# VH-VL binders against Probable pyridoxal 5'-phosphate synthase subunit pdx2 (pdx2), part 31

Target 1, 248 residues: Probable pyridoxal 5'-phosphate synthase subunit pdx2 (pdx2), of Dictyostelium discoideum (Social amoeba) (q54j48)
Amino acid sequence: MEELIEENNIKIGVLALQGGFKEHVEMVKSIKHCFSECENKYKYSIIVQEVKSVSDIKKLNPHGIILPGGESTSMAIIASSNNDGENIFTFLKEYIKQGNFIWGTCAGSIMLSNNVDGQKVGGQSLIGGLDVLISRNYFGRQIDSFETKINLNLKFSKNNNNSILLENFEAIFIRAPAILDVIDKENVEIIGEYIVTKKDGTKEKVITAVKQNNIIASVFHPELTNDNRFHQYFVQLVLNNHLIKIKI
Short names: E, the ipSAE of ESMFold2; O, the ipSAE of OpenDDE; V2, 0.75 times the mean of E and O plus 0.25 times the DockQ between their complexes.

## First folded at step 19 (VH-VL; framework fv_refanezumab)

Design o1 (from n1 with heavy chain T101V; at its last look DockQ between E and O 0.77; V2 from the best seeds 0.71)
Fold by ESMFold2, look of step 19:
Structure o1 (fold): chain C 248 residues (1-248), chain A 121 residues (1-121), chain B 112 residues (1-112)
Amino acid sequence: as target 1 above (248 residues)
Amino acid sequence: QVQLVQSGSELKKPGASVKVSCKASGYTFTSYYMNWVRQAPGQGLEWMGWIRTETGNPYYADDFTGRFVFSLDTSVSTAYLQISSLKAEDTAVYYCARRDVWDYSGYLDYWGQGTLVTVSS
Amino acid sequence: DIVMTQSPDSLAVSLGERATINCKSSQSVLYSSNNKNYLAWYQQKPGQPPKLLIYWASTLESGVPDRFSGSGSGTDFTLTISSLQAEDVAVYYCQQYYSWYTFGQGTKLEIK
C-alpha cells in the first residue's frame, strides 16, 4: 500500500508576555513523535515561536497558542499596555471563538477561566471561555511549591473511547491554582485530579487539568519536567483540528 | 455531632439592615463551604450562594449580588449573612447549609434551623 | 440555568401506600466523567428546616429509612416512598448541583 505523505506545518505560538514561556518553547521543540494514535498517512513539522503582540500572532498565524504560567496580574497589565494598538486578550477571545486551540498553564489557566474564586467587579482582565471555577491561591496557602505524581486521562473527543491514560505523570505545582468545580459539565472533560488532605483529615478533591473543546487548561507545569507527553497531547489536538479543516 | 445554630428571628422596617449568624460546631469550620438558602412565605427554596470558609471568598447567585453580603468570623466558627436596605420582599426564612468538598460538587448535608426576617411597616 | 420541575404540586396518599414524586430537569444532570447524576432530594417537615434524604439520585443519606428510594437518570428522576407513614407528611424538593444549584418548586405530600 502506498503511504500518503502530506507535509503539514503545525504552527504553535507561545505567549511571551511574562513567565515561563521559554520552557514551553523548548518542550514543543523536543517533540519528535506524536501519540500512538497519530495516523501514519501524515507527515508534519512543528514551528514554534514566541509571540508578544497581536501583530506577532497574526504574522505567525498559529494553529494553537500556549499561555504560560507566571504572574497573571502582570500579564493582564502588559496585554492592555501593548503598543500594537490592540488588546491581546480581546484578540485571543476571538481566536478561541473561531475554534483555534489554546492551552493555559498555571496563570494561563486562570486567564482562561470564566469564574475565578474571589474575583470582584472591575477586577483583573481575563480572556475567559472556560466554564470552570478556579482558585488563584489554592496550593500557595500551605506550601510554595511541590511535586507529585498524578494520573492524566487525555481526552481527544467527547466519547470516552478515545482516551489515553498517563499513569504517574510528574506534576510540578508552583503557587498553583486549583479548579474547584466544573460549571458546564456537558462540555468540560476532566483530564486530571488531585486529593488534598486537610489538617482535620477532611479530603478535598480538586481538578488539575480540563478540556473544553478547543480550550485546554492545567494548573501544574509540565514544561518544567522531562516528560513532554502533555505538550505532545496539545500538539496532537492542534494537528487533528488542522487536518479536519483541510480534508474537505 | 455536626450542628448549625442560627440567630433568632428579626423584625425590621424597610431601609434597615440585618445580620444573621450561623454558628457551626462538631466539625472543622474551615474545611467545608457554607451556603445560604432563602424561603419566602409559602414558597420554595432559593439558593443564594456560598462562602468558601477557608478563604472568606463568597459567590453570589445573580439575584443576590447587591444588597446581600456573606462573611465569616473563623475564630468563633461563625458565618454571617448581612442584608442592607431591607425591602418587604426580603421577608423570608434564611437558612445556612453545609456543603462537602469531596468530588468538587456536592449537596447540602446539614442545615441550620432557619432565621425568620420580617420586613414590614 | 437549569430549571427543575416537580410533579405533582401536591398529592394525598393513604397510610401504607406507595407515594411517587417526579422531578424533571431542563437539561441532563448526568456527568460523563464519573457517570453520576448530580441530583439530591430533601424533605421539609412542617415547621422544620430541610433535611437531606438522597444524593447522586439514588444514594440514601445516613439515617434515612429504607422506605425512601430515588431513581432515574439524565433528566427524569423519581422519589418513591414504598409504604407511607404519618411522619412522612412534608414538602419534598429535588435539587440539581450539576451547574450551580437550583431547586424544584416542591411537592406537598399529605395523608389521604
Scores: ipSAE 0.691, ipTM 0.858, lowest interface PAE 1.3, mean pLDDT 88
Fold by OpenDDE, look of step 19:
Structure o1 (fold): chain C 248 residues (1-248), chain A 121 residues (1-121), chain B 112 residues (1-112)
Amino acid sequence: as target 1 above (248 residues)
Amino acid sequence: QVQLVQSGSELKKPGASVKVSCKASGYTFTSYYMNWVRQAPGQGLEWMGWIRTETGNPYYADDFTGRFVFSLDTSVSTAYLQISSLKAEDTAVYYCARRDVWDYSGYLDYWGQGTLVTVSS
Amino acid sequence: DIVMTQSPDSLAVSLGERATINCKSSQSVLYSSNNKNYLAWYQQKPGQPPKLLIYWASTLESGVPDRFSGSGSGTDFTLTISSLQAEDVAVYYCQQYYSWYTFGQGTKLEIK
């Protein structure tokens, strides 16, 4: 049983440059249960650690990484990359390609997006990998920050048969971006949507969270709530993937 | 009634610049995307990209980067297409076309009458 | 990029007869999340801009005569004019907006 626990240890790194990285760590630590019956089949432990550099990430060798942050997060990451011998963006790109999970929140979601609205011609994604169109500071022009209830459809597989609907999930938006569209509709799953009522009374539906294989993005800040279910979702995905890899 | 009215035909020399306008009326200008579509003589339709009228954020199709610039003047509900360093291959009718923002739709429901840009030495 | 291929490139149909234009996408444009086909049909008459006829593969745009209809799902789509009228002479384009935007090469419809 102990050996099984060790084999099933899930390591999560939280990039701790700027933003709510502490809150993310605490949320992950608070996870006690799985969404699915996996608890009956598998015992696992969660190890979560702050990482500030590529060297930290390598040392931890996490199965998943959370990219927290607000507007300054991108700048912090850029700055960090300049100080390290190894470019963190390059590392994360490879990290994703290796099949490890990554979850970007707010600014993190922007960094993971392949298409950024309003970006200069020839602009490149910092990390990329997510086939969506994301708009920076979408909500900043209207409401800088707000809280609302949203529904989240948590899909653990491509088949709708393994999904959990979270209704009325508390979502905190802080000068939040918004995903305007999914470019690869075949592979990108929409987790959450929000209907924005504009000043003129017209409505626009935006995407609040998506999953593409091992990449997850949310434009809201679940770490600022007392609801760890989105973190649970992320950890569960990481766990499921890990179990598959170890052929359990 | 929704209308998109574009500027008149242009005759330019290679290397010159042109700015095509598309004036919208009959709806809330900032609530829709404005797309640009190119059609070379006797050819099909080619999507160039769009500009979000709410934010002024453009997005360009891969083949229309660099010399093509989308812009807005929201005060007069007008979208602009600027083409710099014109080439003979840029000879085409350029259309502006409206897209709804709802439900990630991409069909273009209203079109301008088109602007012929001819590039000739 | 999703490639749209129309067939035929041109056709002539007698007045009052059925016209059928086909459009194939290189990949499915059916979105599983909403079960909608991201496909539109346009009509372009000589010297005029394109006009939207059908969107979501089968929804008729307001003001479009009901002799026009769209069908199909996934990768195969069809525009049908049940009874061709003189004013229907035009080039017809299919468009996918599933992944960015691409048009078919167009189908020229003439009266036989």
Scores: ipSAE 0.677, ipTM 0.862, lowest interface PAE 1.1, mean pLDDT 91
ESMFold2 (binder alone), look of step 19: mean pLDDT 92; pTM 0.937

Design o2 (from n1 with heavy chain D100S; at its last look DockQ between E and O 0.71; V2 from the best seeds 0.70)
Fold by OpenDDE, look of step 19:
Structure o2 (fold): chain C 248 residues (1-248), chain A 121 residues (1-121), chain B 112 residues (1-112)
Amino acid sequence: as target 1 above (248 residues)
Amino acid sequence: QVQLVQSGSELKKPGASVKVSCKASGYTFTSYYMNWVRQAPGQGLEWMGWIRTETGNPYYADDFTGRFVFSLDTSVSTAYLQISSLKAEDTAVYYCARRSTWDYSGYLDYWGQGTLVTVSS
Amino acid sequence: DIVMTQSPDSLAVSLGERATINCKSSQSVLYSSNNKNYLAWYQQKPGQPPKLLIYWASTLESGVPDRFSGSGSGTDFTLTISSLQAEDVAVYYCQQYYSWYTFGQGTKLEIK
């Protein structure tokens, strides 16, 4: 049983340059349960650690990484990459390709997106991998920061049979981006949507969270709430993937 | 009533530039994407890209990068297509077409009447 | 890029008869997240711009006669005109907006 627990340890890295990385760590630490009956089948432990460099990530060797948000986060990451002998973006690209999970929050979601609205055509995403069209600071142009309740459809598999609907999830938007469209609808799943009422009274439906295989993105900040269910979702995805890999 | 009215036909020489306009009326201009679609004579429809009227951010299809520029004048609810360094193969009818921003749909519900651009030496 | 292939390229149908145009996508345009087919049909009459007829594969655009209907899912779609009218002479295009935008090559519909 102890060996099983050790084998089932999930390691989560939180990129700790700027933003709500502490809050993310705390949220992950607060996770006690999984959504599914996984608790009855498998005992696992969650190890969460702040990582500030490629070296840190390598030392931790996490199964998943959280990219915190904040407008300054991208800049901080860029700056850190310049100081580190190894480019963190290049590393994360490879990290994703290896099948490890990554979750980008707010600015993190932008970094993961292949298409950023307003960027020059052909502009390279910092990390990339997520086939969506995302708009930077979408809400900042209209509504700076706000809190609302949204519904989240948490899908654990491509099959609709294993989904959990979270109703009235508290979502905090801070000059948040918005996902305008899904480009690769074959692989990208919509987790959340929000109806925006514009100043002119017109409405627009935007996507607030998506999943593409091992890439998760949310434009809102669940780490700033007392609701760890999105973190649970991420961890469970990581866990499920890990269990498959170890053939349990 | 929603209307998209485009500028008139253009005759240009190779190497010249043309700017086609698409004036929108009957709806909130900034609440929709404006798409551009090309149709060569006797040929099918080709999507060129779109411009977000809310932000002025364009997106160009792969085959329409470089010489093609989408722009706006929101004060007059007008979208523009500029083609530089015109070639004979640019001879076509160019359409503007509206897409809703309500959701992540992509169908084009209203079209301009089209602008014929003829490039001939 | 998703390739849209229509069949036939041209069709002649008698007035009052049923016209059927098929469209096939190179991959499914059914989105699992909303269970919608990202497919539209357009009508283009000579000298006119395309006109939206059907979107989401089967939803009739407002103002379009109910003799027009769309069916299909995934990769195979059909536009049907139940009773062909003289004003229906046109080129019809299917379009996917599942992944960016691509059109079928068009089907020319004429009266016999």
Scores: ipSAE 0.741, ipTM 0.879, lowest interface PAE 0.9, mean pLDDT 91
Fold by ESMFold2, look of step 19:
Structure o2 (fold): chain C 248 residues (1-248), chain A 121 residues (1-121), chain B 112 residues (1-112)
Amino acid sequence: as target 1 above (248 residues)
Amino acid sequence: QVQLVQSGSELKKPGASVKVSCKASGYTFTSYYMNWVRQAPGQGLEWMGWIRTETGNPYYADDFTGRFVFSLDTSVSTAYLQISSLKAEDTAVYYCARRSTWDYSGYLDYWGQGTLVTVSS
Amino acid sequence: DIVMTQSPDSLAVSLGERATINCKSSQSVLYSSNNKNYLAWYQQKPGQPPKLLIYWASTLESGVPDRFSGSGSGTDFTLTISSLQAEDVAVYYCQQYYSWYTFGQGTKLEIK
């Protein structure tokens, strides 16, 4: 039976330059419902597409974009070589400034960071906007990859202390970065952290996921698991933002 | 026992350079960031930046991005501060200070004795 | 940068009396994500380096006498010496480590 209620389409772009973009697309497609409550419940559908160029992004006109993990240097090179007359990173800087949502995983989180430990003069171009200090190879210096369970405190609104605790979330780290510190603690919320015990027994706490307004970053690979709840989280944030814009 | 032992006082002319050393002992040098803090005569403390001892990657506070260089020799657990093109206003005591760990941000838990650098013609 | 302002700039207190030093930050240094105040206090005796007294606003560093205490949250912080001793003559600094580092201008404490 055809419904009278207008369907709201939530459009998600997945940047398909390099890395795990297909896995991200499949995770978004697997979402059956948004897992947190909305003020007014409308009927929604989720549209997800790979985007490879500024032209693709403009055609889709997405409410949110996922930046997959991969080789960050290679992605920066590919982004600057695009034939659209504007490189993708420059376009994404403006996309973010306009309040559109973006989520970087692994290498994507590095590209979004304002401060990258060991960044060379004239080095790799970045998108920026996320006011953290990130270390590119924090975990990969000793062990290339590992899996562990972490807790994630999903934050939805600064003005309303809405949060959902995901306990024992399977986190996959592949030559992963770590966020060493938050520079703008007023606007950056910690979603996940991890305690490293070094060989000498000293402990160092690092951050594995954050939210700064419309910018989400995670250093692990949720797209390589069977748990779509972080993707649900991102889509919920995009949906909430869309609903606010409609009411304005 | 954690100790930070700095090199001795320096008297320099304007335009010269100086390299202050900070030798750490009593802990694993590469597990803790090393900070540099300046104190001009009769003045307060001014943070200059840090160096990640695990990687050798420095971060400089805004006022210290030019003539100031942090470096390491991990084989002797030593951090260095080099100041080039010395000016009279660089006259100060320079401290190394260890950043605490266990949290992703930290306070300065152990300090060197300080190195007086005097720049005068 | 977060500006740290101490008051008073200087004070004189009789032996055995209470000394109070205030520190105000230009913005909150309480991180809501972990409910910690990113505020430390240091003591610098004449001719000596600074020494850590208190971190997280109120946690006393090991080996620091219990006459020292820290209090406050957000933008307003206090260092208290409950009963002043002769060896407490020093300049005291507050310091934020919330967004990079900045120090207060210092408070000189003397015996009256």
Scores: ipSAE 0.640, ipTM 0.836, lowest interface PAE 1.5, mean pLDDT 88
ESMFold2 (binder alone), look of step 19: mean pLDDT 93; pTM 0.951

Design o3 (from n1 with heavy chain G106A; at its last look DockQ between E and O 0.55; V2 from the best seeds 0.00; counts 0 for: pae O 3.1 > 2)
Fold by ESMFold2, look of step 19:
Structure o3 (fold): chain C 248 residues (1-248), chain A 121 residues (1-121), chain B 112 residues (1-112)
Amino acid sequence: as target 1 above (248 residues)
Amino acid sequence: QVQLVQSGSELKKPGASVKVSCKASGYTFTSYYMNWVRQAPGQGLEWMGWIRTETGNPYYADDFTGRFVFSLDTSVSTAYLQISSLKAEDTAVYYCARRDTWDYSAYLDYWGQGTLVTVSS
Amino acid sequence: DIVMTQSPDSLAVSLGERATINCKSSQSVLYSSNNKNYLAWYQQKPGQPPKLLIYWASTLESGVPDRFSGSGSGTDFTLTISSLQAEDVAVYYCQQYYSWYTFGQGTKLEIK
């Protein structure tokens, strides 16, 4: 097999408008190794930086952006009226369309969704791009927070449907949304699910994480655990995409 | 044992409004989505949308985002379809139909008997 | 929208004989994430609501006679009645639930 040794600077932006952006930065910094490709073929370094404006994003020129959880209404207001007056959501729509990677957690997953359950015309502005139906505060209606172990089927390529199963991943749900349905089943792959058992014994299946090409969404908070494997997954996706682009 | 019982037929003039009811029994009403389906005389079935009975949040198919309103009264396990500004083309049988929650996208397992709404000058 | 097209529009079959109804979707309704075909079949007798017969393309609903079967995958699906009974006279509809919901135009089954 031909081995290619390249030094690659992978730049990750963490949107620092509100919410848990510091925890995401720390998780990315903790990544010492990625999934298999880094051990055999490629060398890389990770640059992670908080970004608060379109100007910050342009200066960093990141290969991938993380949208942390937080209060989605506050984030939308800040995004539309920052110090330089540029609308971050409009910029991120184009960022996604150019094929750059983005991962939304909790409130970030809501902002990426095309359809929000119960949303009326003239509702809160969103980034969009992810063709799912999501419910705000789905779990928060019952319990403010909980932790449970879930299985995650990590998807790397649609055309090569290989995957890695993470069993018993500790998932932290804090007033979390849930994905109620996938609208574009051709392009959206399910990474994680959860079964809610009602008091009458009725069961409801919801989706907790998905991948649509360059868009990743999760409703839980991996940044609040000691397990950086979901952050490794995102960085690996960003790295793989970068390697494709530099090879033409 | 699962039953969906709808209100009786309606004869209306153009421009009027109608409210069709769908009373559920034999299961926990708030644990399942309720759908509405239209069938014009001699025609096929059209999905109109659903309402999440747990929250009262509706979703309307594109052709039904205006004059059609879904609502609930959970105290009597009843879903409602209201149609305003009735037109002759609204003449149809309207069905309620239940959707399971075991999967996030599912078939319609139980149907009401249908309510004929006739709009005639 | 996914368009569902049934054939034939009507069919006459002798009692005890095999009836076959076809349904074609304008795009695949097979979800790669779970390898399920998001396709259902309904029976509607005159003056009655539709009744669920088959879901996931081939799974028989509880209480439906085993003379009914569903087959196919992706875009092409078939409902088969192995030995037609008098009570099977109805209009049959296929339905996709892959991306929202759409129904086929229906196939009227009669006794010859």
Scores: ipSAE 0.641, ipTM 0.831, lowest interface PAE 1.4, mean pLDDT 88
Fold by OpenDDE, look of step 19:
Structure o3 (fold): chain C 248 residues (1-248), chain A 121 residues (1-121), chain B 112 residues (1-112)
Amino acid sequence: as target 1 above (248 residues)
Amino acid sequence: QVQLVQSGSELKKPGASVKVSCKASGYTFTSYYMNWVRQAPGQGLEWMGWIRTETGNPYYADDFTGRFVFSLDTSVSTAYLQISSLKAEDTAVYYCARRDTWDYSAYLDYWGQGTLVTVSS
Amino acid sequence: DIVMTQSPDSLAVSLGERATINCKSSQSVLYSSNNKNYLAWYQQKPGQPPKLLIYWASTLESGVPDRFSGSGSGTDFTLTISSLQAEDVAVYYCQQYYSWYTFGQGTKLEIK
């Protein structure tokens, strides 16, 4: 049983340059349960650590990484990349290609997106990998920051039978981006949507969270709530993938 | 009634610039993306890209980068296509076409009448 | 890019007869998240802009006669005109809007 626990240790890195990285760490630490009956089949432990550099990431060798932060986070990451001998963006690109999980929140979601609204086609994403069209600071013009309830369809597989619907999930948006379109609809799953009421009274639906293979993105900040279920979702995805890899 | 009315035909020399307008009416202009589609004489339809009317952010298809610029004048619910450094191969009818901002209605439901741009020496 | 291929390139059908146009996509345009086919059909009459006929592969646009119908899923789609009318002479295009936009090469429909 102890050996199984060791084999099933999930390591999560939280990029801790700027933003709500502490909150993410605390959320991950608060996870006690999985959504599925995985607890009955497998025991696992979660190790979560702040990482500030490629060196830190390599040392931790996490199965998943959380990219937290607001607008300043992107700048911090860029700055950090310039100071380190190894470019963190290049590293993360490879990290993703290796099948490790990454979750970008707010600014992190932008960094993971292949297409940014207002940019020319072919503009190089900082990290990339997510085949969506994302708008920077979508809510900044009308609603700077707000809290609302959204529904999240958490899919653990392409089969809808393995999904959990979270209704009325508290979602905090801070000058948040919005996913405007899914480009690769074959591989990108919509997790959440929100209907935005514009100033003129018209409504527009936006995507709030998506999953593409090992890439998760959310434009809202679950770490700023007391609801760790999205973190649970991320960790469980990581766990499921890990279990498959170790052939358990 | 939703209408997209485009500017008239243009005759230009190579190297010149042209600006085609598309005036929208009958709906909230800023609630829909405006797309541009090119059709060379006797040829099929080519999507050029779109401009988000709410923000003015354009998105260009791969083959339409550089010389093509989408812009807006929201005060008059008008979208513009500017083509610089015109070439003979730019001779085509250019259409504006509306789409919903959301991908659940990403089809192009209304079209302008088209603007013929002829580039000839 | 998703490539759309129509067949035939042209066809002539007698008035009152059924016209069938096929469209194939190089990859599926069925989105698993909503189970919708991101496929549209447009009609373009001479000297006119394209007109939306069908979206989501099978939903008829408002104002379009019910003699028009769309069918298919995934990669294979069909536009059917049950009884060809004189006003149906046009070029028909299928379009995917699954990943950006690409059109079929068009099918010219004439009266036999």
Scores: ipSAE 0.093, ipTM 0.693, lowest interface PAE 3.1, mean pLDDT 88
ESMFold2 (binder alone), look of step 19: mean pLDDT 92; pTM 0.933

